# VHH binders against q9y6x5, part 173

Target 1, 379 residues: q9y6x5
Amino acid sequence: LPPKLLLVSFDGFRADYLKNYEFPHLQNFIKEGVLVEHVKNVFITKTFPNHYSIVTGLYEESHGIVANSMYDAVTKKHFSDSNDKDPFWWNEAVPIWVTNQLQENRSSAAAMWPGTDVPIHDTISSYFMNYNSSVSFEERLNNITMWLNNSNPPVTFATLYWEEPDASGHKYGPEDKENMSRVLKKIDDLIGDLVQRLKMLGLWENLNVIITSDHGMTQCSQDRLINLDSCIDHSYYTLIDLSPVAAILPKINRTEVYNKLKNCSPHMNVYLKEDIPNRFYYQHNDRIQPIILVADEGWTIVLNESSQKLGDHGYDNSLPSMHPFLAAHGPAFHKGYKHSTINIVDIYPMMCHILGLKPHPNNGTFGHTKCLLVDQWCI
Short names: E, the ipSAE of ESMFold2; O, the ipSAE of OpenDDE; V2, 0.75 times the mean of E and O plus 0.25 times the DockQ between their complexes.

## First folded at step 7 (VHH)

Design ya83 (framework vhh_8dlx_2)
Fold by ESMFold2-Fast, scan of step 7:
Order: structure tokens, then C-alpha cells, then sequence
Structure ya83 (fold): chain B 379 residues (1-379), chain A 118 residues (1-118)
């Protein structure tokens, strides 16, 4: 006390990679910590939405980051630039670093986590790096550890984001054992570097560390394409997002657009906004378009072209291939404990508990993570 | 058997530069973490810096502007480059290594003496 937490994300780290590849450094981390084998993420299973759900504990319809490409019907604004600094997109929720800075005299630090380079409710992370994919893991780690050791008021919450194995998962596909083995070994080495750095700086024994991810990855194929141009002409709609969840804004009568799409492919579900399944929690936001197309696992929606993606994500969040894992180590966590499943929205109230923060209203359930924590009764 | 052999020490004039080498045998430098530690006469051990399997380098803040750690994976060798040497840099310099980045340094060389004078 005061408790400190470092939250690390490796983008696109599918949970079952842990069963199919060797991770000696990650396994040593887990040996003296906890492992949650599957984390059920939110729909749609994309980077920006799920990273924001981790730090807010909210479904996408509630926090407002509903896709990586968005259009807001009320304000007529477009979001397509991953470096967009407009607070408008992020202001529908209060992320944990904002709460951390406002409830006590504490600082937050961030290396590239989505939203941390944006002033949200007039509050930006105390220390941050503007998003730049070219910045090495090593430079991100150096800045985070420097801020954890050399800040006043003290940094009690820090985040670190890395783009792999997502980029390689898209390029090679998760079934390319040779290439994925190389990529995942490099990630395991980076986890080793992280742990060793924290030990050498005297941070390891006092710091709670969570290693997680936002989603998994599914194998795609040139044999599994849905050509949207064969269903409907471009003159009838504006395309807001394409694959595997297409967001359609009609330029003509909505019913006519829906009728042209609804029977186009046996490998795609077509929903009017009000008919989107309740289990997705993807309906009550102005940034969700009037018609949503959801491709079946491994199918890619295209516009009269081939796809270069051998792997993708964004699919139904009930699919195990879309699930990441969570591993954690530190004074708040049990040692050598394995848990089967939590919801990604449950991470937020758990982190608030560890940091002694009062959470904002959220969709997570603290009870789901109790068995991970030393100060809680597990029944 | 794991062995670390430091070389490149000797007498050097103030203000000059010096590069130390550490040749490793019995394990692969690029798969393990390594570091440099020094001990001045009559003083305790002082950590200089380290390099991890992924290539990350970290330095003692008091020395960061004066030293650089690098490795040559093809020759299985670790280097310490030192610039603007001062009399207070006179010490025995040790190379240290670990097989697992989760562990403390498991292996140490015998050291190489650096004397900064005249």
C-alpha cells in the first residue's frame, strides 16, 4: 500500500495459443500467479471496442466505441483514423486512469493503450505516449518503468499496449504453425524482458501485473468470401465498416436495402438495428448503424475483390476463437491458481478493487473475479 | 558448462573511451539476459546495466549518458562501451548472465580491471 497495477495487452492473443505453443516465460509468470483460461470479450470482437471495455467495464453500446470505424448519426461525425484525438468519441464513459487521477492524489501512466492520448472528461493520463506503431516494445517498457519509479504524485496505474500477435495473425493466419511459432516465441521473450526489468528495478514484489488481450483470431480463406457487390449496388448505401461486421447506412428506403441484403449469403446474418440479438448488447447507441451484417466465423465480406487476410476477428463473441486469456501476478493475486472463464467487463471492477477506487456504474460483476484475489473469500 | 570471460580492461587516460567484451560459452547470449556490474577498490558492487533476450537495454540512471551495452549474436559476445572515463571509473568490471529472464544473475565472470590514470 498504496497498491500499484500495470495492465499489459498483447493485441490478438487467442486463448488456445497457450495450449498449442510453449511459453516458458509466461508459464513462470503464471506459476506464481493466476491464469484465467478464457475471457469472454464484448461484441464486436475488435481492438478499440474491447480495449475500452477492459478499462471502463462497459459494453460497446454503453461506452460508445462501437467499432474501429464509426459514424455518429446525431452529430454527423466520422471516426476512421486510429489516431483521432477528438474527445467526442471517448466521452461516453470514464476509463480507470481518469478515475485513478480524480479520486485521490495519484498519477497514471500509459504506453499506447487506446484512448490514453486523448483528454477524456478534460482529464488525460498524467504520463503518456502519442500513439505510434513504430515505437518499440523496449521504448514503451522503458518509459512505463521510469514513470512507475520517478513520479510525484506516484503512478499507481500504468498501461502498456503491443500490436502483436494481431498483425502477424492477420498476415499468416492462426493455423500457420511455423510463422506463428516464431511470433509467439518473440512475445514470450518480451514477457521475460518485462518481468526481469521489474525485478532489477525493485518493482516486482510491490506491483500487481495483469497480462491480457482484447480478442483472438480465426483462420480465413479465399474460399470463404461474401461479395457484397453481388447483393446490392453502392448507390443504395454508405458503408461505415466492412468485415466481418458490416455497418450499413441506407441512402434510400431502409426496408428496400434490408430486402436486397437479407438473402444474399447463407454465411451472413442481416439485422435491422432493433433486431440485433440482445445477447450482443449492441443496439443502444447512435453510432450503431440502421443495418448490421454479421459474417459467420472465418468468412470475409468483400467488395468485388479477393482478401489478403489469412486471419481475422470481429466475429460473434460466443466463439472460443475470439477469446483472449488473462494472467496476473502480484500481492493482490493468489499463486498457482487457474480459473476457467470471466467476462472482459469484469476486469474493470476487479482493477478498481485492487487500487481502492470506487468504480463508475458498469456491466462487470466483481463476484466473478473473487477467486483470483487473496483478500476475498472464494466459495 | 557455462563460462563468461571478460576482456578489454587495462590502463586508460581520463577523458578517453574503452570497450569491454564478454565471451560466453555453454549458452546462447541472444536467448538469455546479461548485464555488467563493477566494483571500485574498497567499495560495494554497482550495477551498470543489462540487456534482455528480446534486446531491451536498461541502465543505472547515474551512468546512462556514459555507457552503452550491445551484443553480437553471431559471436556470442556482450559489449560494454564506456565514454568520457574518469578516475572514479577505476574498478573491476564483471559480466553476468542468467538462463531465464525471471531469475537473478546465475553466472559471473572473473572480472577485468580498468584503471583510469595518467
Amino acid sequence: as target 1 above (379 residues)
Amino acid sequence: EVQLVESGGGVVQPGRSLRLSCAASGFTVSSNYMGWVRQAPGKGLEWIGDIYSGGSTFYNPSLKSLVTISRDDSTNTLYLQMNSLRAEDTAIYYCAAGYDSYDEFDYWGKGTLVTVSS
Scores: ipSAE 0.000, ipTM 0.152, lowest interface PAE 19.8, mean pLDDT 88

Design ya84 (framework vhh_8dlx_2)
Fold by ESMFold2-Fast, scan of step 7:
Structure ya84 (fold): chain B 379 residues (1-379), chain A 118 residues (1-118)
Amino acid sequence: as target 1 above (379 residues)
Amino acid sequence: EVQLVESGGGVVQPGRSLRLSCAASGFTVSSNYMGWVRQAPGKGLEWIGDIYSGGSTFYNPSLKSLVTISRDDSTNTLYLQMNSLRAEDTAIYYCATGYGDWYEFDYWGKGTLVTVSS
């Protein structure tokens, strides 16, 4: 029987939440599994880019999902909403569910993971749900466990995505302990339900389960706004994405737009595309705009002093507030092992190893995850 | 199919009150985050407030004294009560549901126009 893996994402689950709130169900999961305390995500620290990096092992400049809102300079296509189903946006990489289906006689299953309702290289997840945020966690879990237990060829790779705590992090901010406590308790209860369901169905002992997230969250304020309209008139540029990384497409000479933006605020950095720091791995793609603005942590770029959300992400990926965690349990993983840090691109080659798949070329380093795995030596 | 239909807009005199309704179908309002957003002519979107699945309400501080958000779970309807209306409240009012960034709401109604004019 081939090995099986369930990959679960709770969107916007900041690593520091684990130290500031009680998670009895998650702690029981970790006690008999592994914990990576910080996962260094890719820049820009947003949902779609990081979810696609997890399943491809690639930086955004290589997989092509460079933001939640995008413009492609070569084809002149716009990514009109974050649920765009045009395969064009997703075809610059091969996600693990496609590899799983093509290398072996195996099936994949998906409940809402970004990209799984799109045919990528003419291959769609064998079982999937069209993205709909209104579908409950319980319904997503019911479908995933049904597919894991009742598929031919067998489902060996399954994904499950949940929008919280990101939605609440945006609405209330991560410093709202009363509201965040309620939200995080509900998430821990959902983890308990997940484990109970897998045990009830006889799946728990033979299934590898990874619980992770795409990014963290930081507190924003009406006192930390950058008004872009005070820097430059709308006639000079087209705005592709706004805050905390603004993507600027100049309508006139790029140098003129750059000079108008360069010293407008002490709380943002302005980069010409070729000057974007190499450590971001955010330069070599037609969907990365000629100028990007990167706000300092907790600062929001706005137009005309509009009201802002209370929490946000997308900031520099070196910031601990932007980091998620990774917890895992199953026959491939050690029990009771804690690891400090991995890169989010390292998850893909680790998952390929667990499933016995040959990974596509990727930016991950298998050596970074060796200590998590029972069939590897790390000391 | 998820649908949101706003109603209750129209022309209203300054100083009066108005209640907007948002009828939801295809999902349960008590199980989701829901919000009200408005757009004045020629201006950007302005967040008014939201209601959490558990019933807790959160408001734009600039508007908190002037608005109240409520829901009727039995009719699957969201409400926005507005008091002491002024010319500056002239806008299209949208009901929205979803997760993440305000620009990333999954579902928006088509809006209802409120015109405050003497």
Scores: ipSAE 0.000, ipTM 0.155, lowest interface PAE 17.0, mean pLDDT 87

Design ya85 (framework vhh_8dlx_2)
Fold by ESMFold2-Fast, scan of step 7:
Structure ya85 (fold): chain B 379 residues (1-379), chain A 119 residues (1-119)
Amino acid sequence: as target 1 above (379 residues)
Amino acid sequence: EVQLVESGGGVVQPGRSLRLSCAASGFTVSSNYMGWVRQAPGKGLEWIGDIYSGGSTFYNPSLKSLVTISRDDSTNTLYLQMNSLRAEDTAIYYCATGTYDYEDSFDYWGKGTLVTVSS
């Protein structure tokens, strides 16, 4: 039988939550599997960009999902939640479910992973659910397990996405121990439900399962606001994305807009596109705007208003607060192995190896994940 | 040893057609996933399109009407046909492939061939 892989994402699961809260079910999963303590995500540290990087192995400038709100200078198209099903935005890369369906006579299944309800290169996941945040974790899990057991050609790659702890991280902030403890306990219970369901259905022993996330979360405050209206009038630019990375499209001379913004706040860096630090790998795409503003950790960019967010993400990807973790269990993985750090783009070539797929050209390095795998020489 | 050697680049006038070749050695093109990628001056890598082992092709939608990817399995060669060339098509063009050997780099790139579209 071909190898099978289930990829699970809990949105906004900051790596150090594992050290500050109890996760008995996740800990039992890790005890018989592997843990990567920190995953260095791609910049910007947002949901859509990082979820697409996990399944393509590409930096955002290469796969084209460069933010949750975008403008394409060549086609004059705008991307927002209302446009997320336009294949145009997703077609600059080939995600693993497409590769899985095209290289072998195999099926893919998806419960809400970003991009899986979109036909990418005229190929949509064989089984999928249209995105709807109101659908319970249990219903998503029931569909995925049904498809894993009852499909021809066989489902060999499946994805499962859950919106927490991101939604609660924004609402309460990651430093609200009482509310975050309750939320994280519920997530651990869902992990317990996942393992029990897979065992009950006879899937557990032969299925590879990865549990990961796209980014972390940092504490925000009304004391840490950057008001753009104090520095520049709205008549000079079009705002494409706001916080904590603002994407500025000038309506006048770019240099004039840059000069008005450059010294706006000591807690924000202002970059002309060509001056964006190379380490971000966030420069070479028409959807990256001529001027980018990057707020310091915990600072919120606003337009003459207060912010209700007590937590946020999108910040510099070198920040540990922005890092998720990765845990995995199954026949491909060692048991009881702990690894310090990998890059989020490394997940894709590792998954291709597990599934026996030829990876599309990508920015990951297989060598970074080989120590997790039983069929590899780790030395 | 896996090698990819691009050829067929050079200076070409706007509106003309050009076919790039990628000669592969050390592996079989019909058994491998292959693609074309370009890099224009001051730009990042732009994916052009791919061909899978079974012959299915996929293209960047912004380029789909302008390019065709094909292969000749008997000569172990990948091709990129480009039509109606414009100044904006000026770039270094790379062919790339992955292998089943995952202990080393999984993506192999050629050295690239420069295409300059100018009057």
Scores: ipSAE 0.000, ipTM 0.167, lowest interface PAE 19.9, mean pLDDT 88

Design ya86 (framework vhh_8dlx_2)
Fold by ESMFold2-Fast, scan of step 7:
Structure ya86 (fold): chain B 379 residues (1-379), chain A 119 residues (1-119)
Amino acid sequence: as target 1 above (379 residues)
Amino acid sequence: EVQLVESGGGVVQPGRSLRLSCAASGFTVSSNYMGWVRQAPGKGLEWIGDIYSGGSTFYNPSLKSLVTISRDDSTNTLYLQMNSLRAEDTAIYYCATGYEEWSGYFDLWGKGTLVTVSS
């Protein structure tokens, strides 16, 4: 029977939550599996870009989902709706479920993972749920497990996405230990439910399960605001994305707009597109705007108003607060092994190896994940 | 002060149109993800549609032909236009703001405005 893999994401699960809170169910999962303590995500450290990087192994400039709000200068299309089902935005890469269906003639299943309800290269996940945040974790899990057990051709790759702890991280901030403790306990209970359901259905011993996340969370404050309106009038530019990475499309001379913004705040870096640091891998795409503003950790860019967010993400991907973790269990993985760090783009070639798929060209390095796998030699 | 205040509800006859307003204060509607949700008597919350910071709209497929979401940035107001109202459209209508990454998740809600469709 072909290998099977379930990829689970808990949005906004900051890596150091594992050190600061108790996770009995997740710790039992890790005890018989592997833990990567930090996953270095891609810039910008936002939900849509990083979820697509996990399943393509590509930097954002290469897969084309460069932000949660985008403007394409060549086609003049605008994306700022997570339910925009135009394949145009997703077609710059081939996600693993498409490769799984086309290369191996197997089925894929999806419960809410970004992009899985969109036909990408004329291929949509064999079984999927249209995105709806009101659908419970239990309903998502029930559908995924039914599809894993009852499909022909067999479902060999399945994804499951959950919105927490990101939503609560934004509302309360990651430093609110009382509220975050309650939220994280609930997530640990959902992990317990996941494991129990897989055991009851006879799936647990032969299924590879990855639990990961797209980014972390940092504390924000009304004392850390950057008012863009204090530096430039709205008539000089079109705003494509605001915070913490602002995407500016000039209506006048680009140099004039840059000069108005350059000294706006000591807590914000202003880049012409060609001057964006190479380490971000955030330059070579028509959807990246001519001027990009990058706020310092915990600072919020606003337009003459307050922000209600007590936590946020999107910041520099070198920041540990932006890093998620990865835990995995199953026949492909060692038991009781802990690894320090991988890049989020490394997950894709590892998953391709587990499923026996030939990866599309990607930015990941298979060698970074070898020590997690039983069929690989780790010195 | 950050708040959302809905207005424009009331009693309307079947087949008529109604426009609801949502006045935002303390933040800008054009910079935030916003949506409309309703709750009929004795029923759960039903998502109507949303609008992203960039202006793209998404609607509940069962309501798409009957509703339009728009905004006026000069007055910092979000609107819900409803056409061909039916008795089953009787509900408390809420405007809300939330996270632009995902539809249907809202953090800050107005107090709601009651729409009663009665013949």
Scores: ipSAE 0.000, ipTM 0.199, lowest interface PAE 17.9, mean pLDDT 89

Design ya87 (framework vhh_8dlx_2; at its last look DockQ between E and O 0.01; V2 from the best seeds 0.00; counts 0 for: pae E 14.6 > 2, placed apart)
Fold by ESMFold2, look of step 8:
Structure ya87 (fold): chain B 379 residues (1-379), chain A 119 residues (1-119)
Amino acid sequence: as target 1 above (379 residues)
Amino acid sequence: EVQLVESGGGVVQPGRSLRLSCAASGFTVSSNYMGWVRQAPGKGLEWIGDIYSGGSTFYNPSLKSLVTISRDDSTNTLYLQMNSLRAEDTAIYYCATGKDYYSEGFDYWGKGTLVTVSS
């Protein structure tokens, strides 16, 4: 029978939460499977870009979801809350659920992974839930397991997305041990429920399950603000995205805007698009604005004193605080193996291998994940 | 342009109730994720609670029985009702807003309003 894969994301799950908090259910999952202790995600370290990188194997410049708020200068389109379902934004890549369900006798299912409620290349996930943050984890899991067990053609690839610990990380900050312990305990209980449900339905032994995340979280504070209004007038630019990576569309000469911003704060790097560091792989897309501002870890770019957050992400992807983890269990994976690090783009070719899919051109390296897989020689 | 202006702070006696207001402009309160945060003297920021565009409210568990968040679309105002105030509730109270998509937290904050609970 064709191999099956469930891809689960707990948004904003910082890698070091695993060693700083107690996770009896997740640790049992890891003990019976594999762990990658740190996943190096893509810049910018935001939710939409990194979830799309997982399922395409592409850097943000290549898949076109370059931020949570975007502007396309050629078409004059804006990506926002009201314009997040236009396939235009998503069509620069082919996510794995599209490739999967175009195979004969296969379908895909989705519980709220970014992009799964959009008809990408005229193809939407065979079974999906429209995004709604009020839908419980239990209901998402019930739909996914029902589709995995009862669909014709069979669901061979499924996704499940959950908003925590990202939501609480923003609200409390990652350094609030008391509140984050409570939040992370609830997440561990959900993982326990996931495993129990899969066992009760007879799926556990023959379903491959990946539990991962898109990014981490860093502590913010009111005393670490960069006030953009202190160094440049609003009339000189259009703001496409604010913090911690601001996207600046100049209304006057670009070099003049750059010069006004360069000396604004020692806690912010200002880049002309052509000068963005090569290691970010964040240059070659028209949705990346002519000037970006990259705040130092824990610093917040504001228009006034009101934009400060308690925890945030989106910073430089070399920062350990921005890195998630990956755990996996199932017939494709070794038992009790721990791996130090992979790149988030490496997850896609690994998933294609597990599912027997030919990957589209991508930035991942299959060799980085070979040691996780029972059918590969680890060298 | 987003603006948030808190009001209704001041000096109150312990055991009293107080209602804070947050006048919003540049967006509609019912279309946005909004919330309240406070900072007590010498302490870090403490999240109080949120209201989503659909009207669902969530609270810091340590404060759940003491506070209520509501809004009025006709005045474009967010409210924080605080009951049985204690000296430890002395803080600057901030109104905040953010995107309701994928729980990205708060992006914009007001300047705050000071509440002092004192005999």
Scores: ipSAE 0.000, ipTM 0.283, lowest interface PAE 14.6, mean pLDDT 89
Fold by OpenDDE, look of step 8:
Structure ya87 (fold): chain B 379 residues (1-379), chain A 119 residues (1-119)
Amino acid sequence: as target 1 above (379 residues)
Amino acid sequence: EVQLVESGGGVVQPGRSLRLSCAASGFTVSSNYMGWVRQAPGKGLEWIGDIYSGGSTFYNPSLKSLVTISRDDSTNTLYLQMNSLRAEDTAIYYCATGKDYYSEGFDYWGKGTLVTVSS
């Protein structure tokens, strides 16, 4: 049988949730498969950028999805979660479902994964769902499993996306043990249902399944606010993105704007575009604005308003609170193997290998995932 | 001992609704996936739908618009709500469950309850 792969993302699933909460179904999944305890994601640690990095193996500067909110100064176009369907934003890279789709006797399927409802390089998944947050997980799961089971040409790559525990993390904060326990219990139940559904359909033994996330979540507080209005008049710049990484488009001299912001808070680093630290790999794209503000962990950048979020993400990608996990099961993976860490961009070459696809140039290192795979030598 | 007892069947007119119950004993309904299957006269078994331990429900596409599966954990009971019943819905309806959460099929069955749709 041709290799098949299902990629599942639970948005905002912080890696250390696995240590602090009980996940009987996920642990069973891991027991019969593999676990990467920490995945270092890409900067900025936001939903659209990191999901696209997973499926392209590229840093954000390379694949061009550099934030959840973007502005292109040349075309005057805007990108947001409510305006994400223009191929212009996605065409700077080739995601794996497109590569797979273009192969003979193969098709791709997607349930709400970012970018999957957009024709990228004039190619869209044979099967996909338009994004709708009101659609239940079970409906998404039903469609994905149906396509995996009954499609011609066969679906060999599928994606499944769910908005939790991110939404709840924002609402309650990751330190709310009572509410987050309830939410994470539901997530584990959904994982159980996923596994059981695959077993019921006879897909489990032959399907490779990856369960991962795009980022974690840090606790925020009303006591940790950075008010930009205290430092600069809002008429001097256009705000493209706000917190925890603000993207600033100056309306006056860039240097003047920078000078007004550089000492705004001891809990915020201010960078000119050319001075953004190399370790972020967040410089070489026109969609990155001239000035970037990066708040410290747990700090929120605000205007003359109080934040309503008790948790947030998007911070430095070296912070453990921003890191997700990766678990996997299937014929391609070992059983009962745990690995400490990989980079999120490493997932792409691994998936390509599993599917027998030639990867596009990427920033991932296949060597980092070799120990997870049964057909590779682990050095 | 695992037992499943269906009830609520009977004669009903076309267009009407009917709710079937399945009283479970010997196990907790939320611990196993459960489902409904029917057998019309002279026909084979037809899967109606199931409910998983996590609460997810799946239905036969041909019946999805007409049926809803639910459970009450406090009474350890499974339900099948059927709407807009037709003559072709006449069948013996069975409640079934797996032996555990990760079962790959139904292992235990009730005796069934007869539903007759007739004008």
Scores: ipSAE 0.732, ipTM 0.893, lowest interface PAE 0.6, mean pLDDT 95
Fold by ESMFold2-Fast, scan of step 7:
Structure ya87 (fold): chain B 379 residues (1-379), chain A 119 residues (1-119)
Amino acid sequence: as target 1 above (379 residues)
Amino acid sequence: EVQLVESGGGVVQPGRSLRLSCAASGFTVSSNYMGWVRQAPGKGLEWIGDIYSGGSTFYNPSLKSLVTISRDDSTNTLYLQMNSLRAEDTAIYYCATGKDYYSEGFDYWGKGTLVTVSS
């Protein structure tokens, strides 16, 4: 009887792909559900930060996953994406699956969503798969649907993560229409198969399904490189993260490092931590380094070498190219409703409402998503 | 009108392989989901696996390493490949499909084909 929700992420699904490619299955999903055309993600526009913001409703400075590569100066610990299962990195927030399990003894299920294979506040998802990129979408979906049908206490919150179209976006770049068309057609076919499977199993009519993403993708080029080695010697700093947002830990005087970097390139902004624009909400955390460098869209920061990436993300979150979309279907959602924009942190309080959970304090605004929901009125 | 006709059953020795076919008419196999279900003598229905419009395949975990579902869109035919057959695989094998792309469960079933695993 309790409401059920399946949250699906296709990593790196840029919002305007919906306008430039055919998605017959996704369009059928949207026709009988809701579409948010743009989701304004959090800065930095990277996978781990934004996936954790979706499930906590917090800016990165508050939830602590501030990049895909991090350093904590107090504990001297290093974090790298996909490899680090230390709860230390994840414990600055409470993700929705933990709240789901603790408030009403409900179960959660997870297929590869970042953080779900880690005990957070001594609580791990009731059912989960250890992260392994080699596991097919079909195997992930099979486990999720099995757990949704055959669990006690019932699974009421389930997550499913897929690495495409991000991997192909990096490899080919978003402007490679031939390769991106092939990849996006396969994703649409997977969405069609997901819907058919949920219907076949009798889950479709009573399950709320959200399909979203963490960020977009922009085209990069060998003609748009910023070589840090031309401006500063390696002996001056430790590099914590490189591109397109470089995290710089000075080994000498911070002012000297800043002065060497400040005029390095017209295509990069250099900030002392306290001068990072307030609109980024990227300042109040010990894992944010003393100096950050922010490359302009499509520019890659390098260390005296070429970049193999034809597409990248991590850029300013005001850029439309960095925005994903959100589509949803189910008993909680209106039919055939389109909304222009929400913030990615707004997804968490909406999901808490659907599941009947009391949200932890968060940066989202429930009012921003009210128009999507059948039991709410918007003004 | 939807019609499903299974073929390829018969007597087969233990340890051998067998491929069943399901010829579909009245709809296109690539546009609908399809599956295989079996019923052993005196037992209930056991789901074997499904194939969906986009080509995704899902299998009963107890059978996954022993069976493969495929389709030939040009001949409008669904296949079930079975390997390492055992006596307990003796059953009537049915192919099935929904009434349309969006239906819940299987609405149309073939008449079945008998597979007997015996020496």
Scores: ipSAE 0.221, ipTM 0.675, lowest interface PAE 4.9, mean pLDDT 91
ESMFold2 (binder alone), look of step 8: mean pLDDT 82; pTM 0.830

